# Miniprotein binders against a7ua95r516to809, part 9

Target 1, 294 residues: a7ua95r516to809
Amino acid sequence: ASLSLLSISDLVPDLQFIFFWMSNAIEILYFIQQKSPAYMQTIELMDDKAGSKESLLSATISANEEAMTILEEVIMYTFQQCVYYITKTLYVVLPGLLDCNPFGTEPSSEQCRRAAGVCVCAVCVMPEAVRRVVSVFQTTSDLLQQYQVHSEIQSQMFAYLFFFTNVSLFNQLIDKGPARGWFQRSRVLQIQASVKILLDWAKGAGHNHLAQKFFAKFCSTVTILASPPQQLSQMSWKALCAEHPSLKPVQLHRILTQYQLMAELGPLPIWQPSSEDEAYIYRTVDLLESFENH

## First folded at step 8 (miniprotein)

Design da20
Fold by ESMFold2, fold request of step 9:
Structure da20 (fold): chain B 294 residues (1-294), chain A 80 residues (1-80)
Amino acid sequence: as target 1 above (294 residues)
Amino acid sequence: SMTYEVTIRTDNPEDLELIAFALRILAKAMGLRVEEVRREGDTLRVRISGTPKQVEYFREIVELWLKERGIDARVEVREV
């Protein structure tokens, strides 16, 4: 696979090939699972000529398990290849979400209309950076439906894509946010609006549960940063942890530190970590998320 | 065991690679040995070894799979 492929459209022929084989391997696996009990029963009901029936049944069970193992390996390999290619395109397009200004366009988007159950293409313009990310998700969704991939595999694929998106956006914000001015309130509100478009897409596509679960860390971060200073200053560390369980202590501490700087609330710490959490607020090894969590 | 040739003809030759894969896996799942798989244009020829009852069940399973998958193909089985 070349890293020079930037657009999801350029990958569609390769993805079609991979989805074709993945979907068929899944369907053959399901077919075997449905038919195997009846076949094994025909062997079990045989006349036991010279006592060979148990040997035949044992050998057939082993061969059946081997066939299913082969299919499971094909499914896992093709799934991993799909995820690899799709996340390479996501990696390229996701940073633009943090720099775009969605308020220059109508915040009601194609995603909002899809959330209402009707997709209309006329007179709905979203920022190009957001459109590129939505295009990756929508193309993936269209391919999964086109090839009738089993719903559990579709859910697992979007779970990983949302996980990847969350990790990428969170890490970029934490790592580059101070230098890029992304912690300024006007910028945070723009980021929040862009993420809302993605969440609306996920809801309209039937993936609301997965998006709520796997975007939680980034959404919590943006929610905290968007809060008015009077409201946030009145919340204790314990209350913030309870409201935002997806954030590790080091991550919450870093977010609040940046918030305090940008809101010009002075150098004195406002939020006092619990004694247990104090052990962890300076663990920089835990600050950024790993892409290998799934 | 006896040797049989299963012949698959289809109106859509693009399906033959999938059919060949499916036949190999289905035969293995039933404990049958596939001796040879040949593609000749729009025709797939598969040699398997087994008892007449095993091969008849295999034929039924292949026909059922083709029907459920929506593949328009004709299955013929001959002893060889």
Scores: ipSAE 0.737, ipTM 0.939, lowest interface PAE 0.6, mean pLDDT 85
Fold by ESMFold2, look of step 8:
Parts: structure tokens; sequence; C-alpha cells
Structure da20 (fold): chain B 294 residues (1-294), chain A 80 residues (1-80)
């Protein structure tokens, strides 16, 4: 079958197998690290018969380090396999975030959140495209907790998944946005609302810091595009750079150029890059982000 | 340096794959040589070489790990 038919639920058995071995390798590594100092001390305190103590200690230290290296390699390999399978499903579902209308009937959605002070707000079901992405993140979180994976590894997993999500959404917006009409203000506001739902999930799941860090580039892009023309036109290039440090000069320049075009503010550039940044606004090699280097 | 056989018996044979992995790694971490690992139904037989003191400490570490992991298994050590 094709990747377009792949869902996270279809991968759960494979992910369970991989998480089982990853979590146990982590647990055994921690166990060895906890017990090794006491064991080495027993060797250091033994009687030295013909110098054999130094040889035994050296060999044991080396063997101990080799054992921990094996476990670290298992952990790294299983982590990479988890990320591989999960990002395959994310790749399929993420584009829908840019095309969906999370408002549906916007007054109804907002009124559900404001008027209904009780759990009846559960009837305000998130859009299917957003639900598919959240389902991937939630299933991942559930598996990590089910197998009691160390919290630092859980954080590293979501750091990568948020990094992948940011790169995928940013690159698609920049690359496909003109053809898809995604720079139109009404469309940008819909995208912003969809991402807000995702950010709310991350906050509720205890990953707010990671989401703030790794979604910064995409969120900055959407924030700029969602700004009212009167407000944005009054901001200098330097002010925008300071407010959005995650954006490279070429990226900021491209976003502002698209904003000016969609808002029909004329062909004359409104925002003047600093002399230092002028050398970099045309570096198209820096426009799109790599999925690998974070 | 002497050879010992460590026998692990469990009511849950599905745990034996994990136990075998853990024993190989724990033995290595303690500088013991694992000569052979055999699985026979609900029994795991591990042949190791080391000093009597190393093997006794290994037995204690394995039993502690099994207890902390929540694995119901019986550990027997015999000189061979």
Amino acid sequence: as target 1 above (294 residues)
Amino acid sequence: SMTYEVTIRTDNPEDLELIAFALRILAKAMGLRVEEVRREGDTLRVRISGTPKQVEYFREIVELWLKERGIDARVEVREV
C-alpha cells in the first residue's frame, strides 16, 4: 500500500514493539549507571595479588563502557525508527492544516467556547484535518507513557516531531502558498486558528516550551501574515527582525513581499532592509528549511 | 575463573527474550564472559565465566533487576 493510506493506528503494533525495546534499553542503561560505581569500588578495594587488580579494574571499566555503548546504540536506533514511522504519517496529514477551515461556522465555535461554561464545549469538535495531526501526537504521547519512557527521551521525541512539523508547514506555505492562495488574509487567519488548536494540545500535554521553541519560525510567519495592513505597514524592518528573530532575512523579505502583493499595497517596497541584511535577502539557498539540521 | 550455569525459569515465557537481553548486557557490564545462551520453553540457560565473587554479585544484580522490573522469575546458579 501507499503512504497516502497510512494512518497512525495502522502503525501502533510496530511502534509498540519499538517502544518496548527502546524503553527497556533506557531502563537497563540507567540501572547499570546506578550500580556501576559501587561495583567498581568493590574491585578497587580488593587485595592486589601480583598486580591483577589493576588489570581486572581496567578490563571491567572497558567492558562496562562497551555495554553502555551497546545500549546507547539500541536506544538511538529505536528512537530513529520511531521517528521514521511517525513522521511518515505526519507527512501525509500535515498539508491538510493549511487547507482546512477550523472556524466552520465561526460564531458557533466561538460561542461554544464563551457561552457554554460547562463540559458541553466538547460539542465544538475540531476540524478533521487538525484532528488527524493531533491524533498522531496524542497516540505518540500515549505510547511513550504506556511504556514509561524516560521523560528526557519523551522531550527529545516531541522536539523532533515539532521540528519536523514546523519545517513541513513552513516549506509548504512558502513554496505552495502563492498557487494555493494561502497568503490571502482570510486564509491566513484560518491557518492561524488551526495552529492554535495544535499549540493548545502541546501546552495541555506538557510540551509548551518545546512547541514555543520549534514552531517559532512558522508561527512568526503566520503572525506577520495575519497582521492588519495598517499595523504592519507602520513597523520598520528592524522592528520586525527584532520581533521575529527566528526568521532569516531572505525568509522575512519573502514573507513581506507576499504580504504586500496579497494586500494590494502597490509594487513599491514598504520595508527597507538594513544595509547589513541587504546582502542576504536574495539568498534563495536559505529560503527553505532542511528536515535534517536542528 | 570458573564456569557457571545461570538458570532462569518463569511462568511468563514472553519475558524470556527481554531477560536474555538483560542478562547478556548486565554480565558484560560486570566484565563476565557469556559463553552461551539457550532458551528451552519457559527456561533460559546462560553459561558464564568469572570468579565466584563476580558471579555471586551478578546473581544479586540480576535478582534486583528482575524485582525492580516486576518480572516474576526464579534464578538458580550452579558451578559446571
Scores: ipSAE 0.730, ipTM 0.941, lowest interface PAE 0.6, mean pLDDT 85
Fold by OpenDDE base, fold request of step 9:
Structure da20 (fold): chain B 294 residues (1-294), chain A 80 residues (1-80)
Amino acid sequence: as target 1 above (294 residues)
Amino acid sequence: SMTYEVTIRTDNPEDLELIAFALRILAKAMGLRVEEVRREGDTLRVRISGTPKQVEYFREIVELWLKERGIDARVEVREV
């Protein structure tokens, strides 16, 4: 099947299988961790026939560690598989978020159309492009809950998914934004509204802190671009660096340069990089975010 | 060390893969040697080597694990 036709719903059966094993491996690991101390103590209390006890204890400790290592490998493998499938789906739907007009009257989701009546739930009022992205996250959340995956693993998964989403959206906006008109004020405001819907969902799902942390670069970029020229032209390079610490100097410089071109602003000495940052603004290798840095 | 056969019977054969995995890991974690794992229809047979005390404890741990997982299964242990 072409990547373009892959929906999160099509992946649910495969994801269910992976989540099943991930959850059970975590539970078995936890079970062993809880029961092993008492078992080791039982061995320690056995009658010591001629030094055999110490050797048995040592061998059992080693065997226990090996068993836990195997479980950890299963957990990591299944985690990686989940992330792979989910991010593959995100990769397909995320570009639509940048082209989305959240202020347009888009038809309600097909899921709510089957219910007799106009559903006014938060998902039904979302633009289709936003809803598709939210659906991936919601499906992930639902599966994690269905299989009662440990909260720490849930947090790690959402952290990575938000990271991936931020990198994807940021890179697309920086690379393609000028050519696609995404730096135009009206389009930026649409993107800002779409991102707000996603952040509101993350807040409602209990992932507010993670979303704020991992979307920082994309949100900072959108915030700068959404700023009125009258306001942004009064902000110095140093002030912008301080307000948007998630942006590298090269990234901020690129955003401001494109903003200046879009807004037809003359040279703004106030946006001139500091002498300290001057060398860094030419590091084009740091312009786009890497997916490997997580 | 003696050899024992652990037989697990369940009315939910879909659980047998998980049970087999758990048994292998739990036996390993306890320092028991797993010699053979066989599935015969709705029954899992696991051959393990250990001391009588280790095998007794293994039975208790397996029964506890099954209970905590909500798996309705019967565990039988025999010396072979």
Scores: ipSAE 0.577, ipTM 0.884, lowest interface PAE 0.7, mean pLDDT 90
Fold by OpenDDE base, fold request of step 9:
Structure da20 (fold): chain B 294 residues (1-294), chain A 80 residues (1-80)
Amino acid sequence: as target 1 above (294 residues)
Amino acid sequence: SMTYEVTIRTDNPEDLELIAFALRILAKAMGLRVEEVRREGDTLRVRISGTPKQVEYFREIVELWLKERGIDARVEVREV
């Protein structure tokens, strides 16, 4: 299927299958972990000759470890497959978040219109571009809940999805932002509002800490770009580094340079990198985030 | 070691794939050798080798697992 036509709804049947096996594998693993100690004790209490008992116990321990390893492999595989499908959908919808105007009037979702006419639910009042992104996360959340996936695995899933989203949005903003006008203050304010809607959703879904952690780079970038020139021009390089520790020196330098160009500011000595950071601001390899760092 | 046939019957044939997977893993976790797994309609037949005590415990574990999963299934164990 063309990536452009791939919706999260089209993937739901495949995801349901994967989540089913993931959840069941986790439950079986937990079941084995809970029951294995008692089983080992029953072997230890057997009236067999000492040598046969020790051999049986050792063989059973090894077999138990192998079984748990197989389950872990199933869990990891299914987790990776979920991430693969969900991130493909995110890849398609995330660029729309940078281009959308959240202050505009957007119609309610087609799904809610069919069911209730004009729906005023939190999702239906969102701009379409934001709603599409939120829909991916909401569908993921709903599936995780439907299959009662362990909370730790849910947290890992959302951590990765937020990481992926941050990397994607950050890289797009840094790379394409100047050319697409996303560094213009009016556009930045729109992006900031769109991100706030996403963060508010994450907060409502119980993932506030993860969202704040993994969106830090993108949020820092948007915060800097949304700052009035009068305010930002009074901040030193050191102060900006301290306020935005998630940004590498090369990233901060790039953002400030593009901000300076966009705002038609002359050279600002106060934004000059420290002698310690001067060598790092030219490391263009570190400018964009890698998807492999998580 | 003796060979046993474990037969599981359920009114929900959609559960048989999960049951088969769970049985294989549980048998392995207990140090039992799974020799054969066959599906015949609504019935799963698993041949395992082990000691009588291991197989007795295996039955109990399988029945407990089915109960915890809310799966209505009958478990029969026979020496073969």
Scores: ipSAE 0.599, ipTM 0.892, lowest interface PAE 0.7, mean pLDDT 90
Fold by OpenDDE base, fold request of step 9:
Structure da20 (fold): chain B 294 residues (1-294), chain A 80 residues (1-80)
Amino acid sequence: as target 1 above (294 residues)
Amino acid sequence: SMTYEVTIRTDNPEDLELIAFALRILAKAMGLRVEEVRREGDTLRVRISGTPKQVEYFREIVELWLKERGIDARVEVREV
């Protein structure tokens, strides 16, 4: 199937299988961790009549560690597979978020229309492009809950998905934004509104802290670009760095330079990088975010 | 060490794959050797080698695990 046609719904059966095994492997690991100490103690209390108690204990400890290692490998593998499939789906739908007009009248989701007529759920009132992104996250959340996946694993998964989303959106905005007109104030305000819908969903889903943390860079970029020229032109480089600590100097410099061009502003000495940052603004390798830095 | 056959019967054959996986891991974690795992319809047969005490504890652990999972299964252990 072409990647372009891949929906999260199409992956649900495969994801269900993976989540099933992930959840069960975690549970078995926890079960072993809880029961193994008592078992080891029973071996320690056994009479020496059947051989070296020490040898049996040592062999059992080693076997226990090996069993736990196998489970950990299963958990890691299944986790990686989940992330792989989900991020593929995100990769397809995320570009639409930047082109989305959230102020337009878009019809409710076809799925909700088919099932219940006009659905007024929070997802169905979203713009289609936003809804597609939220649907990926919601489906992930629903699956994690359905299989009662351990909360720590849920947090790690959402952390990675938000990280991936932030990197993807940020890189697209920085790289393609000028050419696509995404730096125009009207378009920026649309992007800001779309991101707000996503953040509101994350808040409602109980992931507010993670969303705020991992979307910080993209949100900072959008906030700067959404700022009126009169306001932003009064902010010094140092003030902008302090207000947007998630942005590297090279990133902030790029954003401001593109903003200046878009807004037809003359040179602004107040945006001049500090002497300390001057060396860093030329590090173009640090301009785009890496997916490996997670 | 003696060889034992652990038989698990369930009305939910869909659980047998999970049960088989769990049994293998639990047996390994206890230092038991799993010699064979066979599925026969609604029945899982697992051959394990260990001491009588290990196998007794293994039965208890398996029964406890099944209970905690809400799996309705019967466990039988026989020396072979």
Scores: ipSAE 0.627, ipTM 0.902, lowest interface PAE 0.7, mean pLDDT 90

Design da20
Fold by ESMFold2, fold request of step 9:
Structure da20 (fold): chain B 294 residues (1-294), chain A 80 residues (1-80)
Amino acid sequence: as target 1 above (294 residues)
Amino acid sequence: SMTYEVTIRTDNPEDLELIAFALRILAKAMGLRVEEVRREGDTLRVRISGTPKQVEYFREIVELWLKERGIDARVEVREV
C-alpha cells in the first residue's frame, strides 16, 4: 500500500501504525509476565475437587505460553516491517553518498579560495545526499522515542540499519566503483568525509558503538583507499588483514588491486597473500556482502 | 465452564481496537476461551468461556491493565 513512496516522510503514517502496535505488544507482554505467577498460584491453591485442579493448571500454563508466543511473534513481525519500510528508503538514498561532494559545492567557497590564496576556505557542509540518509536515521530515532520503544529493541533496529547501510555502500563501491571512477583518490577523500558526517550523527545520537561495529567493512575499505601510497606500500598483506579483520581475502585483494591501478603502482611483493589466503582471493561468491545475517 | 459477556464502554472509541486485542490476549493468557468479539459503536462485547473464579480474576486484570495504560473505560461482566 505504501510501496510507491520514496521518502521517509511519506512513510511516517505507516511507521507510526507499526510502532504503535509494536510498543503496545511489548507492554502487554511485560504485563502478562508480571501478573502470571500470581494467577498460577491462585490455581495451585484451589481445592482439588475431582482432580480437576491439575488439568486446569496444565491447560492454563499451556494457554499462557501460547499468549506470550503470539505477542513475541507480533513484536518480531512489526520489527521486521519497520526495518522493511526504513531500508526501502535507505536503499534509494544511499548510492548518492558515493557521488556527492561534501567539501565545497558552494560558489562563495571558490571565490574565497581564489581571493585569499591556495586553501583558505575548505568548508565542509552536509550535501543533499548525506542529508537524505541522516533524515532517515533521525526520523527513525524520533519515532522510537515518541512511542517509547524499549532500548534493547531500539539498539537492535539501529544495528540492522547500520548493517544494511554498510552492505549497500560496500557492494555499490565494489561493483560500480571502477566504472564510476569512485576509486580515484579525490573521490575517495570525498566519500571519507561523507562517511565521517554519518558517523558523527551516530555518535551524537548515542549509537557510536553500534556504528563502529556495523560500519567496519566499509570504513576499513575507505581507510585503505584513502591511505597515502608511502604508508600503504610499507604494510604487508598480513598486517593489512590484522588491521582490517572485517575484510575477506577476496575483498582486500580487490581493494588493493584498485588502489594499485589508481596510484599507478606495479605489483608489490609485500601485498602477496599468505598461503592460507591465496586459495580465497578469487572466491567471487565472497566478494559482495549479503543483506541477510546468515 | 460457563459463558460470559464482557462489555467495555469508552468515551474514546479510537481505543477499542487496542482494547479488543488486549482482551483477547489477556483472556488466552488466563486459559479463558474467547468465543466472539463484536464492536457496536463505542461498545466492545467479548464472549468468553471459563470458570466463575477465572472470569472474576480476568475482570480484575482487565481493569488493572486499563488503569496502568491510562485508558478510561467501564467494564461490565454478565453470565450468558
Scores: ipSAE 0.724, ipTM 0.941, lowest interface PAE 0.6, mean pLDDT 85

